VH-VL binders against Acid phosphatase 1 (APS1). Designs and how they scored, part 1

No score or structure here was measured in a lab: all are predicted.

Target 1, 240 residues: Acid phosphatase 1 (APS1), of Solanum lycopersicum (Tomato) (Lycopersicon esculentum) (p27061)
Amino acid sequence: TENLNSHVFPRPLIIEYPEKQLRDELKCTTWRFVVETNNLSPWKTIPEECADYVKEYMVGPGYKMEIDRVSDEAGEYAKSVDLGDDGRDVWIFDVDETLLSNLPYYSDHRYGLEVFDDVEFDKWVENGTAPALGSSLKLYQEVLKLGFKVFLLTGRSERHRSVTVENLMNAGFHDWHKLILRGSDDHGKTATTYKSERRNAMVEEGFRIVGNSGDQWSDLLGSSMSYRSFKLPNPMYYIL
Structure headers, positions and changes below count from the first letter of each chain, unless a header shows other numbers; antibody chains aren't numbered by Kabat.
ipSAE, averaged over its two directions, is called F for ESMFold2-Fast, E for ESMFold2 and O for OpenDDE. V2 adds 0.75 times the mean of E and O to 0.25 times the DockQ between the complexes of E and O.
[cut] marks letters that were taken out.
Atom coordinates printed by the task and the answers are left out, and those that the model quotes come from them; centres of patches stay.

## First folded at step 1 (VH-VL)

Design b1 (framework fv_bepranemab)
Fold by ESMFold2-Fast, scan of step 1:
Structure b1 (fold): chain C 240 residues (1-240), chain A 121 residues (1-121), chain B 112 residues (1-112)
Amino acid sequence: as target 1 above (240 residues)
Amino acid sequence: EVQLQESGPGLVKPSETLSLTCTVSGGSISSYYWSWIRQPPGKGLEWMGTIYYSGSTNYNTAVQSRVTISVDTSKNQFSLKLSSVTAADTAVYYCARDRYYYGSGRYFDYWGQGTMVTVSS
Amino acid sequence: DIVMTQTPLSLSVTPGQPASISCKSSQSLLHSDGKTYLYWYLQKPGQSPQLLIYEVSNRFSGVPDRFSGSGSGTDFTLKISRVEAEDVGVYYCMQGIHLPYTFGQGTKLEIK
């Protein structure tokens, strides 16, 4: 405790950085990093100055290299675990931007620069033509072969069940144990709350959630988390 | 140490069903794939099919219409049934574990000793 | 189905001399994960096959270092630097990239 009111602290010893390290490309790389590390408040659109950066990342080698790495690391983890003797070891996959790519839709909507349009996105979903993310298809097949049960847990509405099944099968995904979509009781819940509640139900049924793959932190965080989570990059949009 | 032992009749008549059982000891049958591989006298190896302990199967298309593999986790056993046998089905039949290791892919790490099945009247 | 072709079908080697066996696949065994799903087995007379080499070049536990595997794509080789009496038997290559699993026709190694 200080007894003298006139005590003056010297200037704090603070690390200093060179000026002119702030170019738009570094600024946008930094923005993407804080998005992927869950350090930003909820947001609706990408920064205008990062529009070209996000487009080049999504259609270029950056995105491909990162999803390949996530898939490879998840596969190595899957091989390293000792599965139980009851067939109750589970891998959960999110659908959008995890198994299926909506890049054809987002290429017509400026890769996250436009405010999300529910009606237009629903029209795209109903086409049932979203392509598979190849690295995720590889991981999917690998965890099935290793003996995991696969649950697909999506924020898509139950009204899109039939077209989602058709799209997944046409994209090469088969033999999942359950495909779980939002029902009427899930209306108005955040994705974090909704997905946590569904994972809680799996655990209560006796399943062990060994792995969980998703592109949003809301796919991975909350209650009944997997033993390991694997986050795919997605700088185009944010879901709470 | 995990050990596999095949059992079943050594002689089967043409047109009948060949039935073999593999008993796993020294380890659990659960959480693994299990395969049947056969070898006709003086010839090479032919994979017949695989089963995951939950019951999911994959069969070689050459025998798919005639082969059934099943698993009984309570007895730590899995079995092969091959219908409508002919002299071409005469072979030593092996059961094997189809196992992944960390950082490596599919291979057979433990094999049974093999059981000779002769198809003859 | 992927066809696996071995050459030679048989070879005789004096103890202490090297031996080499080739295996060719009808299509690439390289997976998009960067791994090549090729395996080598040895079947000694009257015994079940035993794993020697997994994923082209990795020796299985307990396999002597005189055994080595190499190759890529569709062309693979198993080499024994100094053949010993216990190495007699039939060697098989196998692909594990696609079902059905397929084996080469086998190479019989005999001691002279």
Scores: ipSAE 0.000, ipTM 0.387, lowest interface PAE 19.7, mean pLDDT 86

Design b2 (framework fv_bepranemab)
Fold by ESMFold2-Fast, scan of step 1:
Structure b2 (fold): chain C 240 residues (1-240), chain A 122 residues (1-122), chain B 112 residues (1-112)
Amino acid sequence: as target 1 above (240 residues)
Amino acid sequence: EVQLQESGPGLVKPSETLSLTCTVSGGSISSYYWSWIRQPPGKGLEWMGTIYYSGSTNYNTAVQSRVTISVDTSKNQFSLKLSSVTAADTAVYYCARGGYDFWSGYSRFDYWGQGTMVTVSS
Amino acid sequence: DIVMTQTPLSLSVTPGQPASISCKSSQSLLHSDGKTYLYWYLQKPGQSPQLLIYEVSNRFSGVPDRFSGSGSGTDFTLKISRVEAEDVGVYYCMQGIHLPYTFGQGTKLEIK
């Protein structure tokens, strides 16, 4: 009809959202999204206003559901792969916040609000008591059963090799093909560079990197990337 | 509370080997890095080297060919040997907790011994 | 080797007044892990050095809040908001990012 032909007010050229009061939880959900997508890089500590949010996420159902989902998707992918008959198909796992949880340490250090204390963290590591992440242990056992060779690639120093082996075995991890830690020649390298160089060496030895699991983008990005990468959440800290 | 105490000769002859020991008390030597830092009279601080309790070492390139650091976990001690000493090696020598960590890429010297004066003279 | 340069080499301050010490590094002290490996130490007369500030701005245990560190990249500052008699000594900055670890020349703080 004729009276519907009036356009008195112009349409906006830019999408405009109504003004709302933003609660700390909404701000912190947005912050976590930004850090998990690598849009805020590098960073040292969580925002102080997000301390309660991060704690509730890490000890609550949020973290558990997300690591379960990542491990389930990785497992389905692993089952879909047609493995070669040469035993050279590899799955790489990062250790910290991927296979072993340092949550007992971080619960005493405000879940990422405190600046990292290398002396106190090393003391914790040398106790050798970090618990397994159950969903990752299940994935680990599944990829072994499917015939993958497992490489453990960690930013931990070679000086921690013995305690790391003991902790992993006590936590239920067995039968890895190699455990690779930072040596003296890796001094000054970013985790991205260090892990890329180790993956390059695997490819040069004839291995195919079919899957890679880690909690940091530095576990997954760089050269000689896996066919598929699976990133576990970690809002407590960032490694370049 | 962790305490460090240096011990060694006050006087060393030119061309000899200087030997210093640091005794750690109030805490275990295990799981930490341990360092030697020296200070010539009226001058600034110079890092000499660092050892991890398992025996791994890093040395200052300026003294690398002459310096050896070792650890004895059973005695809760670590030691510095500096060979072929000259008058330029006259300094107060400090032991300290801390040093480089490849895992964290971090170093701080959080606890220091009182220092021991070493004079290189005939 | 990374060269650490402090200014001034000495300063005298009336008790209760602020003091500021600058430290410049010949290379960036920002590591790929996101941390900046800059430290401040105080050596009181006749005593061993003691850690004041680690990673640019973090006070070590027992260090009064009148001490604060700031800076980024190659330019760093240590500030004392209200100098007290116990603050007399030589202040050293240090880099811990690359071996060998290197210290500044030192800044001597005296009370007027």
Scores: ipSAE 0.000, ipTM 0.407, lowest interface PAE 15.9, mean pLDDT 86

Design b3 (framework fv_bepranemab)
Fold by ESMFold2-Fast, scan of step 1:
Structure b3 (fold): chain C 240 residues (1-240), chain A 122 residues (1-122), chain B 112 residues (1-112)
Amino acid sequence: as target 1 above (240 residues)
Amino acid sequence: EVQLQESGPGLVKPSETLSLTCTVSGGSISSYYWSWIRQPPGKGLEWMGTIYYSGSTNYNTAVQSRVTISVDTSKNQFSLKLSSVTAADTAVYYCARHKYYDSSGYYPFDIWGQGTMVTVSS
Amino acid sequence: DIVMTQTPLSLSVTPGQPASISCKSSQSLLHSDGKTYLYWYLQKPGQSPQLLIYEVSNRFSGVPDRFSGSGSGTDFTLKISRVEAEDVGVYYCMQGIHLPYTFGQGTKLEIK
């Protein structure tokens, strides 16, 4: 018929998914995936509706299994690397939520549902009692045994150097080459900028950054990135 | 007043997972560290791992790849799972409390359960 | 790992006689906070271990005055001034300064 063309309803080519799967029990799992992949703008607290999910994840097998996997994969990479004979191959570790767990603090602050209070967190840091993440301790010992030099690069202030050293040693970490904290000239910088500048200094000194472990993308992105980066999960907070 | 009691199977087959539970009575599990320590027959004590009531764990590197400790604050319990067991895992398993005071001392393993014998045998 | 070595491995004591147990660590147990993280435990036959001495020389609650701990750095001693029948068991030293927590191999105390 001559009206055939008037009945055409052209549509763009679009993939369609069942809506039921997008609306049910996956919402908090999806939120956590998106936050871990750095697809969210800066945020201050976890979604209220996901508070129970985040708590269950952090204290349950989910978090444990994921940090175990990240550390195991990092260890396999470390074993695969042919180190130079000059002792200049380094592995960088972030401290908070990478080597030391602040779960005792966050258990009293609803696992990310409360806005971060730097005064209260500093009081916790001053106790020097943060436990080690066992998966990271195992990785730490493995990279030392393989001949890597370890640099600890933390957003903690220089004023907390003494207690941070005590906490790390009591948690089982030893024999790092340098522990780098924020000095007075780093105040006001984002973690990305601060950590990039410290990695730039390492490269300028002749070190090769072979691996880097951290729980925030700000630990891993920027300039002078490691050959391989290993991101631990952390849905409780966001650092710029 | 606080008492610890281990429970679980006395016999586990090689390659299977050993599962033990420690029940805390007479006080809250919250705000303390809780540990598992084992003793093979006729041998000394070996610390296996510690958990804080919030779920944070530290493990002995000798068993780290096989051990998982978890806590259930609603039941006032914490548990040990040890995978891929062999005859070398035959031991009495103890749960114990670890108490840290901010400025008043550090008492690891100040209260112990009675222990539960676990035999790994086919 | 810190290795803890006890001597002797066993001793037999006549009731009322003093007893002494040595414990040596492979590295210093003195922390920068001024404390030394050395502990003594007693395991009586068929019973769980019990804490006797914390931080080298402090008696845990309920522990009789006849028990005393001493030492510094890497060398430590547990003394019983007058051994009684209820003191029979295996004594363990333990370091709490670094993970993993490690125990000595144990010293068995028996009555002659």
Scores: ipSAE 0.000, ipTM 0.387, lowest interface PAE 20.9, mean pLDDT 86

Design b4 (from b1 with heavy chain D98V Y100G Y102S G103Y S104G G105Y R106W Y110L; framework fv_bepranemab)
Fold by ESMFold2-Fast, scan of step 1:
Structure b4 (fold): chain C 240 residues (1-240), chain A 121 residues (1-121), chain B 112 residues (1-112)
Amino acid sequence: as target 1 above (240 residues)
Amino acid sequence: EVQLQESGPGLVKPSETLSLTCTVSGGSISSYYWSWIRQPPGKGLEWMGTIYYSGSTNYNTAVQSRVTISVDTSKNQFSLKLSSVTAADTAVYYCARVRGYSYGYWYFDLWGQGTMVTVSS
Amino acid sequence: DIVMTQTPLSLSVTPGQPASISCKSSQSLLHSDGKTYLYWYLQKPGQSPQLLIYEVSNRFSGVPDRFSGSGSGTDFTLKISRVEAEDVGVYYCMQGIHLPYTFGQGTKLEIK
């Protein structure tokens, strides 16, 4: 019915908040929350007013504490899993901003304020010097020790395979079961479509995707999703 | 009970490569990290490196350019190779099992008896 | 590298008396997972090291309750409430929070 019998409020029953002027930092904290919860439409650059906020977050304790927390929770989940005796339980890791940090590159490109330049980024990738994210390295070693097979699933081009292998090994990552990069057939696909198709292939081969770690929603959503997904923060860029 | 036993040469000449093997008995080498730790005569302990049974390694930066650790799961063994040895590499070398209760860094819960290696001409 | 410093470097104790060994780290050993990665080992004469205490205060299997570990952050202590002849040897603290793993220089315990 259209009324509460005779119990009527003077205006629609809605929650009311006191009026308050918001600081720029609160606006940027809210923006980052919306980004990390996948509530924002696709975007190319961070808001100009949030440039200082994003920089302080990325180089300060906020980023470190959040990636530590995500890796801690993933590790606890991994320890709780009863693995099959067939060696088909898989943990998938994205590479960029998940295992390897491109922060040295982004520190020279305003932490997301510049429109992504694929030529300049490719030159950085070719250097093979991206450092490991320490908490992800610990998680990586833990899931290997527990008996998971590790698949590395990256949006990097197949042409960068050898430098990516060298960078990963120099950063402390070893013994992955497969490293999957974009081939010629994957040109023009969104990361969501590309990674979904590769996960579909894993499932068709009989693998169980028990865990999946990535910094973009496109690493985690789509078809053949993992039993549990773990999203690392990344306010610097967005990938479809 | 799981036991570790080191084996290798007691004497190695300067500039040569030291090769040591650790045999794991009473249990599987699988699902553990394994380490080499050395102790020069009358001095303290120095971690050399760690290997996971599938082959992934971490080395002490002090010896990283000279050290290689490998594992052979079929023989239940893991090995240390240290190239270009000098008198400073004279030490008792221990193999050890790495264990922990957190995904963070691990500790050594089981040690071999140690093998003395002298680097001398 | 994290530097581990032990004091004293040696001590002599009458049987039945308590002993205390200090270990100081150059950086905090507290991890974001809430655990503190500090360990104590005993090396008896002519033997390999053996684990006594893991993660600051937990006794390893078979270690007598006269051994206790305490501390937080950068300052840690190993206490033996009643020293016995079998406790003779060199005690080492170790940090396991960051590679490379590093040990203290050792504390030699002797019976008077």
Scores: ipSAE 0.000, ipTM 0.382, lowest interface PAE 21.0, mean pLDDT 86

Design b5 (from b1 with heavy chain R99L Y100E Y102S G103S S104G G105W R106Y Y107A Y110I; framework fv_bepranemab)
Fold by ESMFold2-Fast, scan of step 1:
Structure b5 (fold): chain C 240 residues (1-240), chain A 121 residues (1-121), chain B 112 residues (1-112)
Amino acid sequence: as target 1 above (240 residues)
Amino acid sequence: EVQLQESGPGLVKPSETLSLTCTVSGGSISSYYWSWIRQPPGKGLEWMGTIYYSGSTNYNTAVQSRVTISVDTSKNQFSLKLSSVTAADTAVYYCARDLEYSSGWYAFDIWGQGTMVTVSS
Amino acid sequence: DIVMTQTPLSLSVTPGQPASISCKSSQSLLHSDGKTYLYWYLQKPGQSPQLLIYEVSNRFSGVPDRFSGSGSGTDFTLKISRVEAEDVGVYYCMQGIHLPYTFGQGTKLEIK
């Protein structure tokens, strides 16, 4: 140790990068990375300069490759677990942007540039025509085959239960143990709080939450977390 | 369309490692499970293990300590290594396609022609 | 491990007559998803096994309609309504509900 008043501190050993003007594609790739790693929250709409980037990502190979990867990793984990013989090992799936794609709706609403309109989205939901995400359907079938109980936990309102069941069945999903939607007592709660409370109830009932798949961090974080969580990408919107 | 072809040495000495390769042609190795199944002369079928195209494996407990299955997606191949072989490992070895998403979990819908492996000094 | 037991181990049938093969599992093959993971394979002499029936009763592509599968729980049957010369070989049932996959010991079908 030296007298600090008369000595210059050594320059910190830090990594240095060359300075260059960033291209717009690097800005938007960086923005999406920050969003998906939960380093940017909350937000209402995507940056306007990234509108074309988000659209190209969502309808192109980038999105498909990433949801394929997430489903593959989840399936590997599912096969590795030692299930109990009591039938109480559970896999939770979120619905929107996890099992069902709302891309037909978002294609008419600029893939995240428009502030969310709950009235218009509810009209879309009531059509019951959201297509399945093929990677998630494959994972869904795999976890059922392995002996998991499947719980569907969605932020959709109880008023949409009937059409949600119909849409899920038409999209190829079936044989879930329970479909949980928001009731009147969940009004005003954040998705994180609501989904945590529903997971708490599952644990209190004696279920073990072995896996959980969702596109929002609010599907995965909070109390009574799964042993492993799997997050699908979604740069179009953020749910607290 | 999709065809599987085994290749390997045919004769292996006791205590050595048996190595077999299955080549997939006419389709991608991706998105499927791939298995090895053997049949000793005059006996029934025994599943050895399976591998997902990403590399995850499951083995029959009877051979788990000696068996390794690997996949090479760039060559559209997957392989079996069985160590410390004995005369009891003499069998025809088949490679086969497992899990198919579109068919609701077909088990072994496509098989290779089989390759005879004799363990003898 | 689930044990699969076939009966008979061999049978001889006059051409055009029916044949029936039974398969019994040591525990139920009915999954909580409502599906029963029971499969039938045919191995013709000198050839690889081929898939005949999946999930108890569904014929695989190209399998003639004279083949039918039935059963539930632990007891399953493969029937051939009119045996033809090309049906000669060894038939195997298999369970796919739990790893390890296990096969029955095989039933050899011969023509009288």
Scores: ipSAE 0.000, ipTM 0.398, lowest interface PAE 19.0, mean pLDDT 86

Design b6 (framework fv_bepranemab)
Fold by ESMFold2-Fast, scan of step 1:
Structure b6 (fold): chain C 240 residues (1-240), chain A 126 residues (1-126), chain B 112 residues (1-112)
Amino acid sequence: as target 1 above (240 residues)
Amino acid sequence: EVQLQESGPGLVKPSETLSLTCTVSGGSISSYYWSWIRQPPGKGLEWMGTIYYSGSTNYNTAVQSRVTISVDTSKNQFSLKLSSVTAADTAVYYCARGPRYYDSSGYYSHYGMDVWGQGTMVTVSS
Amino acid sequence: DIVMTQTPLSLSVTPGQPASISCKSSQSLLHSDGKTYLYWYLQKPGQSPQLLIYEVSNRFSGVPDRFSGSGSGTDFTLKISRVEAEDVGVYYCMQGIHLPYTFGQGTKLEIK
């Protein structure tokens, strides 16, 4: 309960902002901020008025600068951690839009303006040619050098295991401890539920999840969360 | 160092189909864009078309009805077919890497055509 | 199609002197991503073209510091601060923003 004998003001004390017309560019910057802070309800496509904004962000310096910053901050955190001598300190990486870029696919599908087509995306995955995100490759190599065990935890199906391994290796990734994909038992689960269950299993095995990198909040939230989470930007799509 | 080498017949008769192959060595054909450019004797450069190693193509509208580019990743090769040739198709034909690719940082890169074959002379004559 | 126009078509330079080549496009080469997709190539006698400059002003790997590119929109310039004998050849500008990709007519650089 609050003490109601505090000073009574003649009107509510509310911060005032000037009334100005907002520019459309600022509206799309604001939309992306709200998306990246997990303040929007689940969504299926980007706003039509922000299509040019998202495209320019993804293929321009904005995306690169932000993924560089996230990876740099993660690397500084990794260096600050005192690892145990038991080899049980783990860093988890998501694959899509975290280690591998699907930008070649999305460039042919309007950078998030089209409703996701799982059949067409699966055909792209089967090509095994997604390029590495260089800032994530640098972080990956750094956490390995520091003595972390790396777990790769992806929403990709077990049916794509072989091509995913080939793609990751061709992109420069190696020496992961485990690559975990969705099995038949994971059919119909949200990404949050599926990834939480896999992290629960890691903790039950005695691993400490020190860091976790992903582009979706569903990579990072739920049960058995890492000590620190690092979220890469992704305004093109949303996964619950 | 990645190297490109063109091969094909030096002489083609009018109305026939010209077939050229580019062999990639010192690196993988995968994950790159590959182009064909030609140069008629004493003239400038003309872009013919580009293929992504997955098979997606873009062609110059001037030759689009006659040109086909294809890729064979198992042989590390890509090829150009130009149908219904005439004397106007006489040129040195170059293969090249680019003009687009993704660098190791995942950043979309427009480095232009950064690696070129030595060129092969094609004469269209009876 | 975007038309690329080079001037001059030919120039002769004494070794050690500067050279300048102009390239003009029929429409802007500025993309919505903020990049300008203009490239410069050099074709030495009897050789294949080689990339010199990408995205207006960036030197490609191994290209000497004496080469520099500048410009914006539709007007671009390639400069060689001190011409050397090995710089002889035909210089081409190219646009990579719109299909079909197009080249300028070429500028022949000769030593006096």
Scores: ipSAE 0.000, ipTM 0.407, lowest interface PAE 17.2, mean pLDDT 87

Design b7 (framework fv_bepranemab)
Fold by ESMFold2-Fast, scan of step 1:
Structure b7 (fold): chain C 240 residues (1-240), chain A 124 residues (1-124), chain B 112 residues (1-112)
Amino acid sequence: as target 1 above (240 residues)
Amino acid sequence: EVQLQESGPGLVKPSETLSLTCTVSGGSISSYYWSWIRQPPGKGLEWMGTIYYSGSTNYNTAVQSRVTISVDTSKNQFSLKLSSVTAADTAVYYCARDSPYYDFWSGYRAFDIWGQGTMVTVSS
Amino acid sequence: DIVMTQTPLSLSVTPGQPASISCKSSQSLLHSDGKTYLYWYLQKPGQSPQLLIYEVSNRFSGVPDRFSGSGSGTDFTLKISRVEAEDVGVYYCMQGIHLPYTFGQGTKLEIK
């Protein structure tokens, strides 16, 4: 009734948490979550206090379980879509840390603690020995079997086309419709801009981008986005 | 100078649970798989199971229903529990360091450091 | 389970003479990654096993060059070019390609 509110002492409704000292492991787990949700400013190296955390995550079961989960969910989505009768339904895959693992390189370069060295990384790429990510290979084979056309869209330079093809084939990847690398006109563009422009060209050609798999938000965001995007974890580096 | 040392009872009665602990010294338990391997008197080696320092395990199917391996990173230790023991479980039990996970690329997956072994006799 | 079979089960060698041990697997140890997951261990009397050879032919750190491993697929050999007194013990081959990891029966090397 009218006098009921005389006993009400209104307070702001605010969720409150107990204050606790965070362990470095919990700090690093939350740092990785914030990185993977695109909530940090661009960064060049992992936090020094998280070096052991990132190494153990990348070489341990955590990374394996998460890439398995992403690939499984992508596969379920792929099976659920009704493909057109014109052969124009496309799945895009990024290459580095999506189909091929550069973990052997990063194991010699402190798993993200070192500033990226273009010259040393190019030498690694030229070896053509990056191993396949097994869960991504399984997904790749599944989307091909379902009738998707596969486009490979990589930030690698056209100068490395031959060795990239050799590496992909030796890793078990075959029968892609097109492999797109950075040309001379793409030098200096952010990965977001470059990959958006290539996706725009696909859409203008009449393709429908049904799925897109990548380890960086720059693989997935921008213009002409896929109907569904699937982001693999990568706490070792950030690409704008 | 990484060293492994097993500890536990030398005698266990049939139907009871065997508990062994391996203490890692001179290095961290992190970033490696750790295994238990046994050797009955006068016989060969039998792998029992492995654990990654994060707690993930794989067991030999022959003992899977009876074996549990656990890790305590704060004490730099990992342990084996084997339930419902019989005379057939009488053996020297070794703990051993298995390869780091990423060593798959380098081609090295082997037991490179072993404890001295602890003799366990199952009898009444 | 992969069965590992060693021959001979025992041999006696005069110091300075060569020794050879065979190991056969019930299925190929070649992985799709191009690597062959075959290992050799030595257990000296009263001691724990120690790693000698990894991936068929690679000597582990500190292992003398008189030890060599060879083979492919299902057939593997460990050779000691000149046996020394310190080489006495039981030699085991092991496969690491599939769980459960399995060992051969062991080959006992004795000095005459």
Scores: ipSAE 0.000, ipTM 0.399, lowest interface PAE 17.2, mean pLDDT 86

